# Ledger of designs, part 15: VH-VL binders against q8rxn5r50to198

Target 1, 149 residues: q8rxn5r50to198
Amino acid sequence: GKIFFISQTGTAKALAQRLHELCASNDIAFDIVDPHSYEPEDLPKETLVLFIASTWDGGKPPKNGEFLVNWLGESAEDFRVGSLLLSDCKFAVFGVGSRAYGESYNAVAKELSSRMIGLGGLEMIPVGEGDVDDGELDRAFQDWCDGVI
Key: E = the ipSAE of ESMFold2; O = the ipSAE of OpenDDE; V2 = 0.75 times the mean of E and O plus 0.25 times the DockQ between their complexes.

## First folded at step 18 (VH-VL; framework fv_burosumab)

Design U2 (at its last look DockQ between E and O 0.74; V2 from the best seeds 0.00; counts 0 for: pae E 3.4 > 2)
Fold by ESMFold2, look of step 18:
Structure U2 (fold): chain C 149 residues (1-149), chain A 123 residues (1-123), chain B 106 residues (1-106)
Amino acid sequence: as target 1 above (149 residues)
Amino acid sequence: QVQLVQSGAEVKKPGASVKVSCKASGYTFTNHYMHWVRQAPGQGLEWMGIINPRGGSTNNAQKFQGRVTMTRDTSTSTVYMELSSLRSEDTAVYYCARDTYRGWLPEYYFDYWGQGTMVTVSS
Amino acid sequence: AIQLTQSPSSLSASVGDRVTITCRASQGISSDLVWYQQKPGKAPKLLIYDASSLESGVPSRFSGSGSGTDFTLTISSLQPEDFATYYCQQFNSYPTFGPGTKVDIK
């Protein structure tokens, strides 16, 4: 399996490390992946992926995830691909956002989920929605992790 | 040594269904998308749809939406095409055709074909 | 949908002749065209992909050219085993096929 972090300030990266540790303590092996160094064309080969994704200013993905997010969008526009591409891939997404962004709240996580579903991926649980501005981020994350396990 | 071996000829009445099989050998079955293409007697070729043998997802030509179902069985390396509500216009040779894999997506042209299965729909 | 036409619909030729078959698309398809050969009672066989690339094991007397809307299959010196029907197919969108060109012995 792979855990991708899409992070600007390191919060999503830190949560990905916590998820990795939790999985390891349950004897579940995952690789933590910076999507900047990941070849998106390998994604169809993955059977289990987890995303921890923050939303940045204007609802945009952090820079390290921009290429992967764009690749998913371009794939969705290719007639040859559609729901065929990721049909063997299970996934889950946890978003790190802020309600201060209004309708852009966790936009990147929601876009990732929508793209993965549209390309045939099997969503394991609903998108986890974290808010960096309330005292509940860690609890929301833990609840999501419990659902993934 | 790639081979696609299809099930035998079928004769059906209008309104019935037919299920044609295509058994693949000589390559890793899940590495190539599979298509179905038909050819009415004395006529040209018509694409019907595509199946990803990994995961089993499909996309069917609009003309056949609601009438064609494609499935696969990875344990036997076999794809199936079922065409329902048959009409006399469905009389044709039905081919399975292997997508020529090029990178991460199907290319929608075909490097190996099954021998064809004649389906005759008559009263 | 992208429609393909072929010219001629049939022709008669002798062994050794140079044969040219054209395929025209209703809109630009870049080089997203393939050619198949089909003999009576047999499945089609891939000859040319990407408009001009020979499939492995196809004799070099076959060549393809063109881009955009106009494409050509050429057989430089027709052999006895080349008498067949030839189909073009585009893959710039969901596949469509030309109506075929039958090449007969004169």
Scores: ipSAE 0.270, ipTM 0.724, lowest interface PAE 3.4, mean pLDDT 89
Fold by OpenDDE, look of step 18:
Structure U2 (fold): chain C 149 residues (1-149), chain A 123 residues (1-123), chain B 106 residues (1-106)
Amino acid sequence: as target 1 above (149 residues)
Amino acid sequence: QVQLVQSGAEVKKPGASVKVSCKASGYTFTNHYMHWVRQAPGQGLEWMGIINPRGGSTNNAQKFQGRVTMTRDTSTSTVYMELSSLRSEDTAVYYCARDTYRGWLPEYYFDYWGQGTMVTVSS
Amino acid sequence: AIQLTQSPSSLSASVGDRVTITCRASQGISSDLVWYQQKPGKAPKLLIYDASSLESGVPSRFSGSGSGTDFTLTISSLQPEDFATYYCQQFNSYPTFGPGTKVDIK
């Protein structure tokens, strides 16, 4: 499996690392991956994908995830792709955001989930949502991890 | 060389189901999407649907949704198309057709075809 | 769905003739068009893809042109084995076929 971190300030990356260690301690092997260095065309090869994704500036993805998120969007809008592309991929998404941004709160995580589903991916559990401002981020992430592992 | 060999002709009554097979050889079976296309006697060609290389998902034409089922058996390199609730209008030659698949996305045009399977629906 | 029309529906020609078949799409499809040849009792055979690219093994007397909505298949010098029905097909959206053009011997 792959653990992708879409991170601006490092929070999502740190959580991804924590998840990776948690998986390893349970004898579950994952590769932790920076989407910036990942070829999106390889995504259909994956059978298990976990996203830790932060949302920034107007609901946009951090730079390291911009290409992958755009690729997923473009693919989902192509009739040739549809549910045929990721039908063999199980996935889950955890969002890192702030409710201060209103409608943009965890917009990237929600978009990732929507696009993955649109492309035939099987969502393991609903999108986890963490708020960096409410002091509950660690708890929210742990709960999400408990559902994934 | 690439070959697609389909099962023999079928005669069915209205309301019945038919399952046509398409055995592939001469290439890596799991590297290509497969399509089904039919042709009524003396008529043109009609696309029915597509199945992905690993058989995990299908996409059917709106006209056949709920009535057509496509499957793959990788162990035998065979694709199946089952059409249920048959009616006289379903009388046609049914073709499996390989997608000119390059990479991970289907092209939705077809470089190799099976020889066709005639399905006749009559009372 | 994108509709394709072909002209003519049928034609009679002699060996050596130049034959031109047109295909028109109800909307712009860029170059997402292919041509097939079908003989009686046989499956279609791919001739041209991407509107103008010749499929491997297809004689050079076959050629395709056009983009957008209007496309043409040309046989520069008709041979005995070319008497058949020819279909255009678009793949800019879910596949649809033209009604076909039957080329008969005069």
Scores: ipSAE 0.294, ipTM 0.779, lowest interface PAE 1.7, mean pLDDT 95
ESMFold2 (binder alone), look of step 18: mean pLDDT 94; pTM 0.953

Design U4 (at its last look DockQ between E and O 0.73; V2 from the best seeds 0.60)
Fold by OpenDDE, look of step 18:
Structure U4 (fold): chain C 149 residues (1-149), chain A 123 residues (1-123), chain B 106 residues (1-106)
Amino acid sequence: as target 1 above (149 residues)
Amino acid sequence: QVQLVQSGAEVKKPGASVKVSCKASGYTFTNHYMHWVRQAPGQGLEWMGIINPRGGSTNNAQKFQGRVTMTRDTSTSTVYMELSSLRSEDTAVYYCARGPYRGWLPEYYFDYWGQGTMVTVSS
Amino acid sequence: AIQLTQSPSSLSASVGDRVTITCRASQGISSDLVWYQQKPGKAPKLLIYDASSLESGVPSRFSGSGSGTDFTLTISSLQPEDFATYYCQQFYSYPTFGPGTKVDIK
């Protein structure tokens, strides 16, 4: 499986690392991956994908995830692929955001989930949502991890 | 050489279902998308749908959604197409047709065809 | 859906003749067009893909041209085995076929 971190300030990356360690301690092997260095065309080869994604600047993805998110969007709208592309991929998404941004709260995580589903992926559990401002981020993440592992 | 060999002709009554098979050989079965196309007697060709190389997902033409089911058996290199709630208008030759691909993207044209299976729906 | 038309619907020709068949799309389809040959009781056979690329094993007397909305299949010198029905098909969107052009012997 792959753990992708879409991170601007490092929070999502740190959580991804924590998840990776948690998986390893349970004898579950994952590769932690920076989407910036990942070829999106390899995504259909994955059977298990976990996203830790922050949302920044008006609901846009951080720079390291911009290409992948755009690729997923374009692919989902391509009649050739549709649900054919990721039919064998189980996935889950955890969002890192702030409710201070209103409707943009965890917009990237929600988009990732929507696009993955649109491409035929199977969502393991609903999108996890963490708020960096409410002091509950760690708890929310742990709960999400408990559902994934 | 690439070969697609389909099952024999079928005669069905309205309301029944028909399942046509297509056995593939001469290439890596799990690399290619497979399509189904039909042709009514003396008429043109009509695309029905596509199934992905591993058989985990399909995309059917709007006209047949809810009525057509495509499956694959990788162990036998066989693709199946089942059409239910048959009506007289479904009388046609049904073809399996291999789709080329570019990278991981399917191309929606057909480079190899089965010999066709005649399905007749009559009371 | 994208509609394709063909012209003519049928034609009669002699061996050695130059035959031209046209296909028109209801909207621009770039070069996402293929041509098939079909003989009675047989499955279609791919002749041309990407509007102008000759499929492997197809005689060089067959050629395709065009882009956008107007496409042409040409048989430079008709042979006895070329009497058949020819279909264009677009794959710019979900596949649709032309109505076919029957080439008969004069």
Scores: ipSAE 0.592, ipTM 0.845, lowest interface PAE 0.9, mean pLDDT 96
Fold by ESMFold2, look of step 18:
Structure U4 (fold): chain C 149 residues (1-149), chain A 123 residues (1-123), chain B 106 residues (1-106)
Amino acid sequence: as target 1 above (149 residues)
Amino acid sequence: QVQLVQSGAEVKKPGASVKVSCKASGYTFTNHYMHWVRQAPGQGLEWMGIINPRGGSTNNAQKFQGRVTMTRDTSTSTVYMELSSLRSEDTAVYYCARGPYRGWLPEYYFDYWGQGTMVTVSS
Amino acid sequence: AIQLTQSPSSLSASVGDRVTITCRASQGISSDLVWYQQKPGKAPKLLIYDASSLESGVPSRFSGSGSGTDFTLTISSLQPEDFATYYCQQFYSYPTFGPGTKVDIK
């Protein structure tokens, strides 16, 4: 399995490390992956993928995930792949956002979920919605982790 | 040596269903999408749909939506195409066909074909 | 859907003849065109892909050319085993096929 962190300031990366440790303590092996160093063309061979993704200014992905997010969007428009591409892939997404962004609240996580579903992925649980400003991020993350495990 | 071997000819009445099999050998079954293409007697070719044998997802041509079901069995390296609510115009040779990959992208042309399965729909 | 036409619909030729077959698309398809050979009672066989690339194991007397909307298959010196029907197919979008060109022995 792979845990992808899409992070500007390190919050999503730290949560990915915590998830990795939780999975390991339950004998579930994952690799933590910086999407900047990942070849998106390998994604169709993945069977289990977890995303922890922050939303940045204007609803945009952090730089380290920009290529992967754009690649997913472009793949969704290619008739050759569409809903066939990720047909053997289960996934889950946890978003790190702020309600101060209004309609852009966790926009990257929601877009990832939409694209993964459109490409044929099986969503394990609904998108986890973390808010860095409400003091409940860790509880929201733990609840999401419980659902994934 | 890539081979696609299909099940034998079928004669069916209108309203019935037919299930055609295609057994693949000579390559890693889950690495190549499989297509179905048909050809009415004395006519040209018509694409029916595609299955990704990894995971079993399918995309059917709009003309056949709701009547075509494609499945696979990875343990026997076999794909299946079932066409329901048969009509006389479904009389055709049905081919399974394999397309190549260009890098990570599946291409929608066919470098290998099964021998074909004649399906005749007659009352 | 992208429509393909072929010309001629049939022809008669002798062994050794140069044969040309054309395929025309209803819209631009770049070079996303293939050619198949089909003999009676047999499945189609891929000859040319990407408009001009020769499939491995196909004799060099076969060649393809064209891009956009107009494409040509050429057999430089017809052999007895080349009497068949030839189909073009586009893969720029979901596949569609030309109506075929039958090449008969004279």
Scores: ipSAE 0.528, ipTM 0.793, lowest interface PAE 1.7, mean pLDDT 90
ESMFold2 (binder alone), look of step 18: mean pLDDT 93; pTM 0.946

Design U5 (at its last look DockQ between E and O 0.61; V2 from the best seeds 0.51)
Fold by ESMFold2, look of step 18:
Structure U5 (fold): chain C 149 residues (1-149), chain A 123 residues (1-123), chain B 106 residues (1-106)
Amino acid sequence: as target 1 above (149 residues)
Amino acid sequence: QVQLVQSGAEVKKPGASVKVSCKASGYTFTNHYMHWVRQAPGQGLEWMGIINPRGGSTNNAQKFQGRVTMTRDTSTSTVYMELSSLRSEDTAVYYCARGPYRGWLPEYYFDYWGQGTMVTVSS
Amino acid sequence: AIQLTQSPSSLSASVGDRVTITCRASQGISSDLVWYQQKPGKAPKLLIYDASSLESGVPSRFSGSGSGTDFTLTISSLQPEDFATYYCQQFNYYPTFGPGTKVDIK
């Protein structure tokens, strides 16, 4: 399995490390992956993918995930692959956002889920929605983790 | 060498179903999409649909939606096409076919074909 | 759907003749066209892909040209083994095939 962190300030990366430790304590091995160093054309070979993604400036993905997110969108609209591409891939997404952004609240996580579904991926649980400003981020993350495992 | 070997000819009555198999060899089965194409006697060719053998997802031509089911068995490197509610118009040779890739993307033309399976639907 | 027509529907020719057949698409398909040869009782055989690229192992007397909507297959000097039916197929979208051109011995 792979855990992708899409992070600007390190919050999503730290949560990915917590998830990795929780999985390891349950004898579930995952690789933590910075999408900057990942070749998106390898994604069709993955069977289990977890995303922890923050939303940044104007609803945009942090730079380390920008290429992967754009690649997913382009692939979803190609008739040759589309919904056939990720048909053997289960996934889940946890978003790190702030309700102070209004309509952009967790926009990246929601976009990731939409694109993965459009490519034929199977969403394991609903998008987890974390809010860095409400004091409940850790509780939201733990609830999401419990659902994934 | 890449080979696609299909099951033998079938004779069916209207309203029945037929299941045609296509066994692949000479390549990694799960790395290539598989197509089905048919040809009625004395007629041209007609694309029926595609399966991704890695996950089993399919996309069938609209004409066959609700009547065609494609499956695969990765342990035997075999793709199956089942056509239900057969009519006399379904009398044809059925081919499995594989296309090349341009980079990581599959192209929808066919450089490898099975030998064909004749399905005759008559009362 | 992208419809293809072929001309002529059939022709008779002698060994050594230059043979030209055309394929026309109902809308632009760039160079996303292939040509197949099919002999009775056999599966189609790919000859030309991307309108003009010769498939490996296909004799150089076969050539393809065209782009957009108008495409041509040419056999520069017809041989006894070339008597067959020839089909074009587009792959700009979900596949559709031309109706075929039968090439017979005169």
Scores: ipSAE 0.607, ipTM 0.833, lowest interface PAE 1.3, mean pLDDT 91
Fold by OpenDDE, look of step 18:
Structure U5 (fold): chain C 149 residues (1-149), chain A 123 residues (1-123), chain B 106 residues (1-106)
Amino acid sequence: as target 1 above (149 residues)
Amino acid sequence: QVQLVQSGAEVKKPGASVKVSCKASGYTFTNHYMHWVRQAPGQGLEWMGIINPRGGSTNNAQKFQGRVTMTRDTSTSTVYMELSSLRSEDTAVYYCARGPYRGWLPEYYFDYWGQGTMVTVSS
Amino acid sequence: AIQLTQSPSSLSASVGDRVTITCRASQGISSDLVWYQQKPGKAPKLLIYDASSLESGVPSRFSGSGSGTDFTLTISSLQPEDFATYYCQQFNYYPTFGPGTKVDIK
């Protein structure tokens, strides 16, 4: 499986590392991947994908995830692709955001989930949502991890 | 050489279902998308849908959604197309047709065809 | 859906003739067009893909041209085995076929 971190300030990256360690402690092997260095066309080859995704600058993805998110969007809109692409991929998404941004709260995580589903992916659990401002981020993440592992 | 061999002709009553098979050989079965196309007697060609190489997903023409089911059996290199709630207008020759691909993307044209299966729907 | 038309619907020609068939799309389809040959009781056979690329094993007397909305299939010198129905098909959108052009012997 792959753990993708879409991170601006490092929070999502740190959580991805924590998730990776948690998986390893349970004898579950994952690769931590920076989407910036990942070829999106390899995504259909994945059977298990976990996203830790921050939302930045008014609902846009951080720079390191911009290409992947755009690729997913473009692919989902391509009539040739549809649900044919990721039908063998189980996935889950955890969002890192702030409710201070209103409707943009965890917009990237929600978009990722929507696009993955649109491409035929199977969502294991609903999108996890973490708020960096409410002091409950760690707890929210742990709860999400408990559902994934 | 690439070969697609389909099952024999079928005669069905309205309301029944028909399942046509297409056995593939001469290439890596799990690499190519497979399409189904039909042709009514004396008429043109009509695309029905596509199934991905591993058989995990399909994309059907809106006209047949809810009525057509495509499946694959990798162990026998066979693709199946089942059409339910048959009506007289479904009388046609049904073709399986291999789809080329570019990278991992399907191309929605057809480089090899089965010999066709005549399905007749009549009371 | 993209509508394809063909002209003519049928034609009669002699061996050795130059035959031209046109296909027109209701909207732009780039070069995402293929041509098929179909003989009675047989499945279609791919002749041209990407509007102008000759499929492997197809005689060089067949050629395709065009882009956007207007496309042409040309048989430079008609042979006895070329009497058949020819279909264009677009794949820039969900696939649709032209109505076909029947080429008969004069």
Scores: ipSAE 0.332, ipTM 0.791, lowest interface PAE 1.6, mean pLDDT 95
ESMFold2 (binder alone), look of step 18: mean pLDDT 93; pTM 0.948

Design U6 (at its last look DockQ between E and O 0.79; V2 from the best seeds 0.00; counts 0 for: pae E 2.5 > 2)
Fold by ESMFold2, look of step 18:
Structure U6 (fold): chain C 149 residues (1-149), chain A 123 residues (1-123), chain B 106 residues (1-106)
Amino acid sequence: as target 1 above (149 residues)
Amino acid sequence: QVQLVQSGAEVKKPGASVKVSCKASGYTFTNHYMHWVRQAPGQGLEWMGIINPRGGSTNNAQKFQGRVTMTRDTSTSTVYMELSSLRSEDTAVYYCARGPYRGWLPEYYFDYWGQGTMVTVSS
Amino acid sequence: AIQLTQSPSSLSASVGDRVTITCRASQGISSDLAWYQQKPGKAPKLLIYDASSLESGVPSRFSGSGSGTDFTLTISSLQPEDFATYYCQQFNSYPTFGPGTKVDIK
């Protein structure tokens, strides 16, 4: 499996590291991956993918995930690839955001989920919605982790 | 040696369904998308849809949406096409056809074809 | 949907003749065109892909050319085994086929 972190200030990366440690303590092997150094065209080979993604200013992905997020969007529009591409890939997404952003709250995580579903991926659990400002981020994350495992 | 071997001819009544099989050999089954193409007697060729043998996802041509179901069994390297609510206009030879290997990208021309399965729909 | 036309719809030719078949697309398809040969009672056989690339095992007397909207298949010296129907097919979008060109013995 792969755990991708899409992180601007390190919060999503830290959560991805916690998830990796939790999986290891349950004898589940995952690689933690910076999408900046990942070739998106290898994604169809993956059978299990976990995303921890923050949303940055204007609803945008952090820079390290920008290419992967854009690639997913463009692939979803290509008639040749569509829902055929990721049909044997299970995935889950946890978002790190703030409700102070209104409509942009966890926009990147929601976009990732939408794109993965559109490309044929099987969503394991609903998008996890973390809010850095409401004091419940760690609980939301742990609940999401329990659902993934 | 790449081979695509299809099930035998079938005669059906209008309103019935037909399921045609296509057994692949001589290559890595999951590396190539499989298509279905039909040809009515004395007529041209018509693409019906594509299946990804890895995972089993499909895209069907709009004309057949709601009537065609494609599946596969990776353990036997076999693809199936089921066409429901048959009409006399569905009388045709049905071919499975393999797309070339292009890595992860499906291609939409056909380098190997099955021998064809005649399906006759008569009242 | 991208429509393909073929010209002529049929022709009669002798062994040794040079035969040219044209395919025209209703819109530009770059070089995303394949040619197939089909004999009665048999499946189509791929001859040419990407407009001009010869499929492995196909005799060199077959060639393809063109891009955009106008494409040709040429048989430089017709052989007895070449009497068949020839179809073009575009793959710039969901596949569509030309109506075919029947090549008969004179």
Scores: ipSAE 0.361, ipTM 0.751, lowest interface PAE 2.5, mean pLDDT 90
Fold by OpenDDE, look of step 18:
Structure U6 (fold): chain C 149 residues (1-149), chain A 123 residues (1-123), chain B 106 residues (1-106)
Amino acid sequence: as target 1 above (149 residues)
Amino acid sequence: QVQLVQSGAEVKKPGASVKVSCKASGYTFTNHYMHWVRQAPGQGLEWMGIINPRGGSTNNAQKFQGRVTMTRDTSTSTVYMELSSLRSEDTAVYYCARGPYRGWLPEYYFDYWGQGTMVTVSS
Amino acid sequence: AIQLTQSPSSLSASVGDRVTITCRASQGISSDLAWYQQKPGKAPKLLIYDASSLESGVPSRFSGSGSGTDFTLTISSLQPEDFATYYCQQFNSYPTFGPGTKVDIK
């Protein structure tokens, strides 16, 4: 499986590392992947994908995830692709955001989930949502991890 | 060489279902998307839908959504198309047709065709 | 859905003739057009893809041209085995076929 981190300040990346360690301790092998260095066209080859995704200013993805998120969006709207592309991919998404953004709170995580589903992916559990401002981020993430593992 | 061999002709009553098979050989079965196209007697060609190489997902024409089911059996290199709630207008020759691909993307034209299966729907 | 028209709907020609069939799309489809030959009781056979690319094994007397909305299939010198119905098909969106052009012997 793959663990993708879409991170601006490093929070999502740190959580991805934590998830990776947690998986390893349970004898579950994952690769941590920076989407910036990942070829999106390889995504259909994945059977298990976990996203840790921050939402940045304006509800936009951090720079390292911008290409992948856009690729997923474009692919989902391509008639040739539809639900054919990721039918064999199980996935889950955890969002790192701030409720201060209002309607943009965890917008990237929600979009990722929507696009993955649109492409035929199977969502393992609902999108996890973490708020960096409420002091409950660690707990929220742990709960999400417990659902994934 | 690439070959697509379809099942024999079918005669069905309105309201029934029909399942047509298409056995593929001469190429890597799990690499190619497969399409279904039908042709009513004396009429043109109509695309029905596409199934991905591993059989995990399909995209069907709007006209047939909810009525057509496409499946694959990789162990036998066979693709199936089932059409339910048959009506007289469904009388046609049904073709399986292989789709080329570019990378991982399907192309929606058809480089090899089965010989066709005549399905007649009549009371 | 993208609509395709063909002209003519039918034609009569002799062996050795140059035959031209046109296909028009209701909207721009770039070069996402294929041509097929179909004989009675047989499945269609792919002749041309991407508007002008000749499918492997197809005689060089067949050629395709055009882009956008207007396309042409040309048979430079009609052979006895070329009497058939020819269809254009677009794949810029969900596939649709032209109505066909029947080429009969004069």
Scores: ipSAE 0.538, ipTM 0.842, lowest interface PAE 0.9, mean pLDDT 96
ESMFold2 (binder alone), look of step 18: mean pLDDT 93; pTM 0.950

